# VHH binders against O-glycoside alpha-1,2-mannosyltransferase homolog 6 (omh6): the designs that were tried, part 24

Target 1, 298 residues: O-glycoside alpha-1,2-mannosyltransferase homolog 6 (omh6), of Schizosaccharomyces pombe (q9p4x2)
Amino acid sequence: MYFLILFSSNAELGEVLRTMRSVEDRFNKRFHYPWTFYGMDEFTEYFMSTTSTIASGHCEYGTKGITYTNHLQFILTISYLVHWDLSQVKPLVENNRLYQQRADALAQENLSYVYSPLFHSFQDWVVRSLLYHPQLEYDYVWRIEPGLKLVCEEKKDIFSTFKDSDIVFTNHVCERKHSGIYAMEEAIEEYKILNTQGDFSNIWVYSNNYTYCKYWPFNEILSLKQIRHNQTYTNLINYLLGSGGTYYHRWTESDILSAAFGVLRARANHMESVGFFLNDDVHYCPETIPYTGRCACL
Key: E = the ipSAE of ESMFold2; O = the ipSAE of ESMFold2 at other seeds; V2 = 0.75 times the mean of E and O plus 0.25 times the DockQ between their complexes.

## First folded at step 12 (VHH; framework vhh_enristomig)

Design u4 (at its last look DockQ between E and O 0.71; V2 from the best seeds 0.00; counts 0 for: pae O 2.5 > 2, unsure alone 63.6 < 65, grease 24.6 > 24.2, SAP .768 > .668)
Fold by ESMFold2, look of step 12:
Structure u4 (fold): chain B 298 residues (1-298), chain A 124 residues (1-124)
Amino acid sequence: as target 1 above (298 residues)
Amino acid sequence: EVQLLESGGGEVQPGGSLRLSCAASGFTFSHYYISWYRQAPGKQREWVSVITSGGNTNYAESVKGRFTISRDNAKNTLYLQMSSLRAEDTAVYYCARDTPYFGYKSYRGSFDYWGQGTLVTVKP
């Protein structure tokens, strides 16, 4: 089991430390799994010193770089010291009337960050670059975002308990469909037509005409071995993102990953014993005491 | 309450300069990336520039070399120094809060925070 915290600023150290303290106290002090940190700026010596002191396992530090993978070949070129570079993003968003009209329409649907090149590029980067990063040399990662706090003691080795899963999730989240989500559903139907031999399932955990539910983002274990070596997964992701879906449709990485796992019949299992808060809001607390024994839920 | 207040707009001759300011309150300014956007009359809103919490910058190609974004974390203030202004730069300029990480907490909820805008008019 390995942890991943997405961090792109040294100024966020306080939240990172609070998240790490909770995860170490509730789980990792017993297992010593390593931490991997990613950010857009070079990490300071202070950031690395303080986080490595709290960690009970080895720490690795990287920087986010935007490295487009062309549709003909996937090449991962991210390094620890790569500066932020929007050169591949600018042609998609500048002097592009369709993009601008789409962004205005999505803004009228009350979506955040519809005009942000950083937002759009980040979603694509997570799905097509980060999950293939050479420093994630392990079969599984537990993705964790700053601001998350584990609130239950976890005595079990979650990795060993859920071996052979493609995804191990803590909760589902349900949102209202925006026009970009309908566009994703349409694109996936087109993909199914082009791949008539595929064994496909429903895209979402649950959906109706107006609502869709997906796996809780940034608090789940992903099988990197399945993602990296499953050409069917890679083909679907490249199909969805090859048309600029994060830019034109404001898709998030969680939309893309949940859709891919759903439609490709991923083996999903529930981390029922793991309770968590995000920014003081409780989002899951186990219903059954025998799984955890101790929870500090509200 | 999160607030972003732009100022420094006005009329300027072609080739002139202006400095825009954005005063931030209600959040920890130093933790966030902050961007400038602009919207010309009858046109769509477009991104202009971003500055990271660590001070790294990036610019739209249309303004690169002419505009400089900066921040003063002690004053909770974002700046945009505009030089060599052209008629095409006429727009309402907005500052907006971005984030160094777009995990679920950063975009859940219904609103990213924008200022009310400041008008820059470059005479033909």
Scores: ipSAE 0.667, ipTM 0.883, lowest interface PAE 1.3, mean pLDDT 80
Fold by ESMFold2 at other seeds, look of step 12:
Structure u4 (fold): chain B 298 residues (1-298), chain A 124 residues (1-124)
Amino acid sequence: as target 1 above (298 residues)
Amino acid sequence: EVQLLESGGGEVQPGGSLRLSCAASGFTFSHYYISWYRQAPGKQREWVSVITSGGNTNYAESVKGRFTISRDNAKNTLYLQMSSLRAEDTAVYYCARDTPYFGYKSYRGSFDYWGQGTLVTVKP
């Protein structure tokens, strides 16, 4: 089992340390699960020494420049090379009239990062490469965003509640659909015609004509075993990535993963007992009273 | 509160040079990647260059070898040294805060911080 932290540079160290102290104090001091860290640049020795000092378990450090292709996939996936190198993504976006027209349309819908090769590359890398990374050898990963603070004692080992069939344990967020989300829904309807495995009746946690709810990836536990070995998941993911929607429709990794989990009818084990704050502007307290013997939600 | 202000644009002859500046405030400049983008009149916006918080650089193929991105973290200022300018470089140039990591801070509705742009015109 690994805790997964994503960040852009060694400059996030302060937030990482505060998050680790919280998780260690409230949970991991009892269980000593290992930490794994991913960044776009090589980690400094200072980063590694300070994080390993705080961790109660083993620490591992990886970079985006290392990729892994799932040998069980039908469709060969695109690999990204060494560091935040944009060489593979630039031909897809530069001097490409269709991409440029779609980016402008999405910008008119007030979507951020529609012109950014870095944004598109990151979303693709998470789905295509990170979740298959060889350093993630265990069956489960807890994705933890720097700036997260646990506010309740977590005496029970939350990983012990997972059954072999469980895929995700998370929260959700609801957003307005943009034109790229309608395009994903249409692509999945097309996919469904020739691919009957899975349940395509509702691919979102919840949706209506204008709103969809998806898994929130900033405090989320995933079954890597299910993700890596479920062919229905892998086939849909490869179809969506192969369509180019990450670039042409500004799909996020959360959009793609949530739809795929919906087709699998993944059990979303809710984090109802896990109280947390993120960057002082998102908070969830499972208790109605701010102070109890278990939680301190102020 | 995040502010990016471009300057240094103007008219120049083909083959000439200009140096663009982007003054940044309202965030810890040294912790972020910063990009240049450009938009020719009547055309779509396109990425030009990026510099990481650690000083590594990358460029669009159309400008590689002619443009140099740099930063001065003490002055919270990004630069684009442009040389061997061509007519197709005529555009409004924008400075933008960027990152290869698009986590919660990028998600929470503090998206896309752009300057107002500075016009570069390369005469025929």
Scores: ipSAE 0.454, ipTM 0.781, lowest interface PAE 2.5, mean pLDDT 79
ESMFold2 (binder alone), look of step 12: mean pLDDT 79; pTM 0.794

Design u5 (from p2 with Y107F D111Q; at its last look DockQ between E and O 0.17; V2 from the best seeds 0.00; counts 0 for: pae O 7.8 > 2, placed apart)
Fold by ESMFold2, look of step 12:
Structure u5 (fold): chain B 298 residues (1-298), chain A 123 residues (1-123)
Amino acid sequence: as target 1 above (298 residues)
Amino acid sequence: EVQLLESGGGEVQPGGSLRLSCAASGFTFSHYYISWYRQAPGKQREWVSVITSGGNTNYAESVKGRFTISRDNAKNTLYLQMSSLRAEDTAVYYCARDTPYFGYKSFRGSQYWGQGTLVTVKP
């Protein structure tokens, strides 16, 4: 299992360290699972030195823009170069009348980041490239964002409880469906004509005609084994990506992954037994908390 | 309260230069990516340039080589230095917070925009 922090910048180092300290002190000091960081900017030596000192496991610092074709050689320096490249994205969005009209329509629905090629490119890159990145060599990843705090000591290996899951979630997030989400649902209806495997009545964690709920992608455990090696997941995800919906409909990586997990009846488990706070907005205390004297929950 | 306030717009002749500013308040400016966007009369809003929290930059092809984005984190200010201006650059220019990732806080928050500053390049 890997802990994964996406797009942490050197300016956020303080919050990153507080999150890492919480996870290390409450859990990982006993298990030494490794950490991987990805961001847009080159990580400073200070960032790498301080995070690696706090970590009880190995730390790796990744780069963006690496392709997984055999046509590119991955060349490492003594530090990972974090770099972003919009060259493949610009022809899809610049001077593209359909894209611009869709962005305006989505903006009228109060949807954020609809004009941002940076945002669109990142959502596509996470699903298409990052989750297949060779630096993420373990079968599972625990995705974490700065702001997460474990609030009780976790003496047993939490991962051992969940290792048979395709996804382990802490929160669902509910939104009003925008026209892009209806377009995703239509694309999935088209997909099922060509593929009968799946439960197309369970696209979302919860939904009605106007609202959908999806897994929180920034505090979850994912089975990379399933994502990488289960052709039914790969086929559905590539179908959705191939439609261009990350650009034309502002689909997020969580929209795509949650729909795929729902359609394919992922083995999903709620992280009910673990106490945590997330950005001071979400407080979860398990109904059954073993007494430890070190629990700052309730 | 989050605030982005553009200034520096005006009328210029073709080939001229302008420097736009965007004053930010109500948030930790250095933690955010900030972009310039523009909207010409009767046209759709389009992205112009972005600068990351660490100072990495990128530009739309139509302005590359003519515009320079920069930031001063000590002054909480974003800049756009525009040169070799053309009639096609006539637009209202907006600054906005931007992001590659959609973390919990950004997911629950909205993208914040300034009110815009008008740049007119007179033929």
Scores: ipSAE 0.618, ipTM 0.857, lowest interface PAE 1.7, mean pLDDT 79
Fold by ESMFold2 at other seeds, look of step 12:
Structure u5 (fold): chain B 298 residues (1-298), chain A 123 residues (1-123)
Amino acid sequence: as target 1 above (298 residues)
Amino acid sequence: EVQLLESGGGEVQPGGSLRLSCAASGFTFSHYYISWYRQAPGKQREWVSVITSGGNTNYAESVKGRFTISRDNAKNTLYLQMSSLRAEDTAVYYCARDTPYFGYKSFRGSQYWGQGTLVTVKP
């Protein structure tokens, strides 16, 4: 089974509909994969009725997570899936001197979302909870950012292009390292002293003293089966999240997942054939001629 | 639909004062952290100040002691009281609601940002 995830809120319905129409027109009208939506608020009836009308497959609308009691898997703690609700994040950041000092330092580096509890909680929630959510029953997910537009026909089933050993099918992005990224690299050096499983020789797609390249999560296919059952992934993720780095170092889920995929020795399949635009400022066309019949790039 | 509308900008002499307002609608205002950012011509947008849902405040070092952020939850309005203005404070000022990050690295457009209000401090 396969499904598509589109993160949104009721306020972004127009952007969601444009993205869904693009994905349905270019790909999913032939395959009818289901859509799963997660958002901050309860979805309105209008949101659900309009998105379900556009979808060629079943739609499911995610809400509050599930409380696990007496869970005996690798993590021996009770887990609770947290919405992006400020009431649950506020105790972690409000009146927290360390958080404020770190946020001030990162603000001097001109980083966005430094004082954004929802941003921090979203990064943590994806890594800790979403990929294990019981409503995500499928082996693979295609994560799609609202505002994405596919610009090429995708006649082959992209999910069928995975090999059994593939974990991710994505693109990469390169960024300048901020002080939080140096902190992650230090934390991973400490982690490897006590942990022999995994390949720590190259956790980034590429890096030098000032730049690192990581997997891009806004148009990305993941193997949930391989992620959920890998002890190396789980151990590293628990270590990194336990340090609080999503809050104190402004680590993103792509930072954390890219490092974990590196330790797992995963290699991304590039979305080389998948042309797309995101937010008018970002574009990728797999062909040098923009009007080839398969692609309509500009 | 989330809307944020800045106002109160204008020209002022060095050492002068202005009060910026941000009228909010389309969400439960009292439940969110709200920030001010600014962007001078040719520069990246930079953070100025934040006020939490509980009323706690913080400021960029460059504006501490000169700017005061406040909110009126009954009026769904955010304020920035600016005093002792300097030429370096010249910028377009934006208010922004704390929001899930759905775009790659970029802030979202007008849905979670205002259109901005220009503050010009004359030499």
Scores: ipSAE 0.014, ipTM 0.382, lowest interface PAE 7.8, mean pLDDT 74
ESMFold2 (binder alone), look of step 12: mean pLDDT 80; pTM 0.816

Design u6 (from n1 with T50V N58G; at its last look DockQ between E and O 0.54; V2 from the best seeds 0.00; counts 0 for: pae E 2.8 > 2, grease 24.7 > 24.2)
Fold by ESMFold2 at other seeds, look of step 12:
Structure u6 (fold): chain B 298 residues (1-298), chain A 123 residues (1-123)
Amino acid sequence: as target 1 above (298 residues)
Amino acid sequence: EVQLLESGGGEVQPGGSLRLSCAASGFTFSHYYISWYRQAPGKQREWVSVITSGGNTGYAESVKGRFTISRDNAKNTLYLQMSSLRAEDTAVYYCARDTPYFGYKSYRGSDYWGQGTLVTVKP
């Protein structure tokens, strides 16, 4: 199963439907790949019925109260993993004063949601739980952000362009390093002293003293097969998550995954041929003129 | 325009109770997560509680068991029931519209804040 939409609530249904319409019209009507949806709250009947009507493949929904199978397979309960009790986040709970002091410092660096445990818990949840969710049992997922619109016809099967070793197909973004990013670089320097597996030369797509470039996760294809079975990746991810940096340093899932892909020297096949817009914020057109036989980028 | 208007603050003795309200307008209240934060003069702002659009709740360790967040979507109003109040609960309390913490929207901060309501727990 190949499609994944991350969303916070049933309130994003309108954006989800518009996104699904564009992906279905431009691509999936030919391939009928399934859609998989996840959220913090149970999906309403209205959400499920409207999305399933638009989909050309079957739809799966991550819901509360997932039942164990007859083979005693344990399935992650989405509401449990994202429940607002925050007790599952031991570093935050134990160091609430430190968390708040770090949040004040990061706020001076103009980062959003630095005071919100919900933001930090989501970043942790993506890396720790979502990518290992039992409903995502297949080799690849295409993470599609609500509000994304394909603007080019995609007649060829995008999934057919992967090799087994490919881990990410995404764009990248360059940002100024905030104090939390320097902390991640220090943590990785400490990690590599005792952990010689992996290639630690230049963990970012690009970086200098003040700027780093990382993979942009809001239109990306991931090889779950490679992620789930690569011990070098898993060891580094567990180390970074165990430090509490998603809470104390405001590391995003993009920061963590990009560093891990860098250590693996994962082949990143950028989606240069796939045109898309995300809301009013990101516009990517693979053509030099806005209208072609394949693309309509205005 | 998005507006969040807190009320219900006041003075109370230690061990007492108080109920805060936050009236919301300018957006579809039932579709959003809403949080309470607090800030004592000269101190850091800290998160207190959150309630999702689906009714799931979360609390800071310092207030668990003493505070209860709730919402009335018909009245576009958020509530914080505070009990067993302590001197350290003295602060200006703010409600804030949290965005969903999924995906691209999680990069937008809790930057829609009310003006606050003062809670004073007398010595």
Scores: ipSAE 0.385, ipTM 0.722, lowest interface PAE 2.8, mean pLDDT 76
Fold by ESMFold2, look of step 12:
Structure u6 (fold): chain B 298 residues (1-298), chain A 123 residues (1-123)
Amino acid sequence: as target 1 above (298 residues)
Amino acid sequence: EVQLLESGGGEVQPGGSLRLSCAASGFTFSHYYISWYRQAPGKQREWVSVITSGGNTGYAESVKGRFTISRDNAKNTLYLQMSSLRAEDTAVYYCARDTPYFGYKSYRGSDYWGQGTLVTVKP
């Protein structure tokens, strides 16, 4: 089973609707896959009404603070989601001299959001909680960013094309390594001493001493089956999260997941037939000349 | 142009009170989380408080029960009511725009801060 996941807030409703219109028009009107929406604030009735009207499949809305559910999985999930709330993570970052010292050092390296507990908590939440959320009991998720526009007709079922893949990606991004990334590489080297499973010589898609390349998360398909149920993935991800590097080293969820995919030699496939624009800044078009009419890239 | 302008700082005796304000412009204020941070002389910047777009609040343990964050969406203004002030509360206080979701737009380097307002609690 397959589903579409969209991270958003109520403030982004206009972009969400335009993105959903595009994905529905180009792909999902034929397949009716469900949509799942996540954010920290409860979605408004207007948000849910308008998005569910556009969707050709079932919509689910995940939020914090659902305390009336007594099912054990919901109770555990709600407790864990409440823990990601800034009030619940204060002992980890609040008045912690090491956290503040690391944030100052990273700020001197010109990194943004180094002092933001919300930024750190969001990155941690995606990797630790969201991808293991009980509502997401599907084999694959297509992560879709508000502002994304599909520009090609997708008549084939994209999910069926990539069965048994761990990750299906559109892009890599390459960045200069900051001191937090060197710390991740050191943590993985120490993990290697304790574990024999994986290829620890190749952490990133590409890297040298000063640059690393990682998967771009704003249009990608992930195998939830592999992430959740392969103990080797879970062990490495838990090790990285347990170090606190999301907070102390400003690791992003993309850093953590990409490193795990690299170490464990994920079965990766390129989503080359899917043309898209994102906010007029990023674009990919598989069709050039002659145009067949499948894509509207001009 | 996103702007955050803090005001209301000053000198106060221990046990005294101050109310800080942060005037926001250049964005839809009611749609964002807004935080207070502070940086004491010779110390590192630390988080103080946050208020969500829905009005929920969070506080650092060191200020719980003494500080109250609030917002007036009609005036695009964030407030921090400080009471029972101590010498260790002496710092430059900053407001910062925040959000629960850090997507593509936030990755473009949107990390917006005010210039700060000085609070001095005399020994």
Scores: ipSAE 0.356, ipTM 0.720, lowest interface PAE 2.8, mean pLDDT 78
ESMFold2 (binder alone), look of step 12: mean pLDDT 81; pTM 0.824

## First folded at step 13 (VHH; framework vhh_enristomig)

Design v1 (from u1 with V96T; at its last look DockQ between E and O 0.78; V2 from the best seeds 0.63)
Fold by ESMFold2 at other seeds, look of step 13:
Structure v1 (fold): chain B 298 residues (1-298), chain A 123 residues (1-123)
Amino acid sequence: as target 1 above (298 residues)
Amino acid sequence: EVQLLESGGGEVQPGGSLRLSCAASGFTFSHYYISWYRQAPGKQREWVSVITSGGNTNYAESVKGRFTISRDNAKNTLYLQMSSLRAEDTAVYYCTRDTPYFGYKSYRGSDYWGQGTLVTVKP
């Protein structure tokens, strides 16, 4: 089972509708995959009725904070992030000298959101809930960012191009390493000492002393079925989450997932045929000739 | 161009009250989550409270029951009503946009930290 996922709020409805119209027009009107929406507040009837009218497949609407159970083989602890319930997060950030000192250092590196318990809890929630939540019984997820516009006609079912060994299908982005990224690399070196499986020379898509490249999460397909039944992924991801680096080092979900996929040799494919724009900033077009056949990239 | 300007700070005696304001411009205020943060002399900056675009609120445990966050979307203004003030509430108070989700706009943007407004609670 495949699904399209948006994280959104009621205030973003206009952008959500434009994104949905492009994805429906260029792709989903032929395939009718369901949409799942997650937000931090309850969605209004207007939001739900408007989005469901545009969708060619079933729509589901949830708030953040999907329930875990303790009887799952791979997922050991309930993690709740409902209604901005920061009760699990506040002890990690309040009266915690190490957190406070690290946040100040990261702020001096011009890193944003370093003091925000909301930001940290979101990164943690994506990793724990999107990949491992027992009530998300989907084989694949296509993460679609509000503001994304597909600009090419996608007649072929993109999901049909996946081989059974493929785990991630996306683009990559390169960024300058901050001190938290060096801390992640050190944590993985520590993990390596006690765990011999994995290619620890290949943490990132690409890296040098100052730059690292990771999977870009704003137009990304992940194989949940391949990940959930692999204890090696679960062990490494739990190690990284358990270190507290999401809080102490301002790791993002894409930092954690990209490193884990790199170490564990996840098969990654580029969305070569999928053309898209995201806001005014990102433009990807597989065609070099404007206004030809399949794509409208100008 | 995002601008957030804090005001309303001053000196008060223990147990006193103050109301802080944050005037916003350069973005659609009603669409965003806005937080108060504070930084005491010699201490690290810490989160105090947040209000959603829909009006839901949350508070740091140290201020729960004493502080009330609110917003007036018609005036593009955020407020923090502080009561039962204690010496440990002495700090520079800042408002800023906050995020319950890290989307592309948050990924490309950065947060803004203005000059803040000083609150001093006398010993």
Scores: ipSAE 0.606, ipTM 0.855, lowest interface PAE 1.5, mean pLDDT 78
Fold by ESMFold2, look of step 13:
Structure v1 (fold): chain B 298 residues (1-298), chain A 123 residues (1-123)
Amino acid sequence: as target 1 above (298 residues)
Amino acid sequence: EVQLLESGGGEVQPGGSLRLSCAASGFTFSHYYISWYRQAPGKQREWVSVITSGGNTNYAESVKGRFTISRDNAKNTLYLQMSSLRAEDTAVYYCTRDTPYFGYKSYRGSDYWGQGTLVTVKP
């Protein structure tokens, strides 16, 4: 298991440190799992020295590309899909009438970031490059959002508790289906015609004609072992990415991954015992506290 | 309250130069990426350029080599230096707060746009 922090700038260091202190104090001081940081700018020496001092495990720092692997296939995938490198996204968004018409339509549906090449590139990069990166040699990743605070003492190895899960989620999020989501459902119906593998009756965690619910990705554990080693996952994800829907339909990485987990009947478990706060907006405490002193939820 | 105010637009001759400014308030300017977009009459809004909090830049291919984005974090101001202007650069130019990392804060928030400033390159 390793922790993954994505952040936007070195200026967020204070928030990153507070999150790391919380995770280290409540859990990782006993297990020493490594941290991986991906940022958009080159990391400053100050950022690296301060985060590495607080971590109880090894820290790695990346901004782009396959850091130490020089195989042509991996270089092409990483170099052209790295979040900051817009070389692959520009042909899809610049002077492209279909993209521009779709972006305007999605803006009329009150969706944010519909015009942003950076937004589209990030969503594609998470799914296509980050989760399949050949140097991620662990079976699981715990995606940690800056601003997260663990509020319960976690003495057990959370990995051992959830070792049979494909995804360990903290929340579902339910949204109105926009025209891009209907387009994803249509693409999956087309995929179903050509591919008999999967349970296509349950794409989403929940849905009806106008609402869909998906996994909330801002504190979750994913099985890289399951995602990488199941060719059915790879085939469906590549089909969806190959349609260009992250650009033309403003699909998010959580849309794509949640649909894949649904179609493939992923083993999903709720992170029920782990209390956390995220900023001022999200508060979760376990329903039953084994000891009054285990959690500081007030 | 997040506010973005573009200025510096006007009329120029083909081949001319112009510098746009975007004054920011209501957020910690130095922590964010800021982008320029433009929209010509009857055309769709398109991305022009971005500058990171660390000063790295990227440009749409149509303006690369002619436009230079910069920022002054002490003044909370973004700039776009436009050179070798062409008729197709005629548009309303907008600045917006952006980020290439779209985590929880971005998921919660919406994109923020300035009011725009008109640039007209005379035929």
Scores: ipSAE 0.565, ipTM 0.837, lowest interface PAE 1.8, mean pLDDT 80
ESMFold2 (binder alone), look of step 13: mean pLDDT 82; pTM 0.826

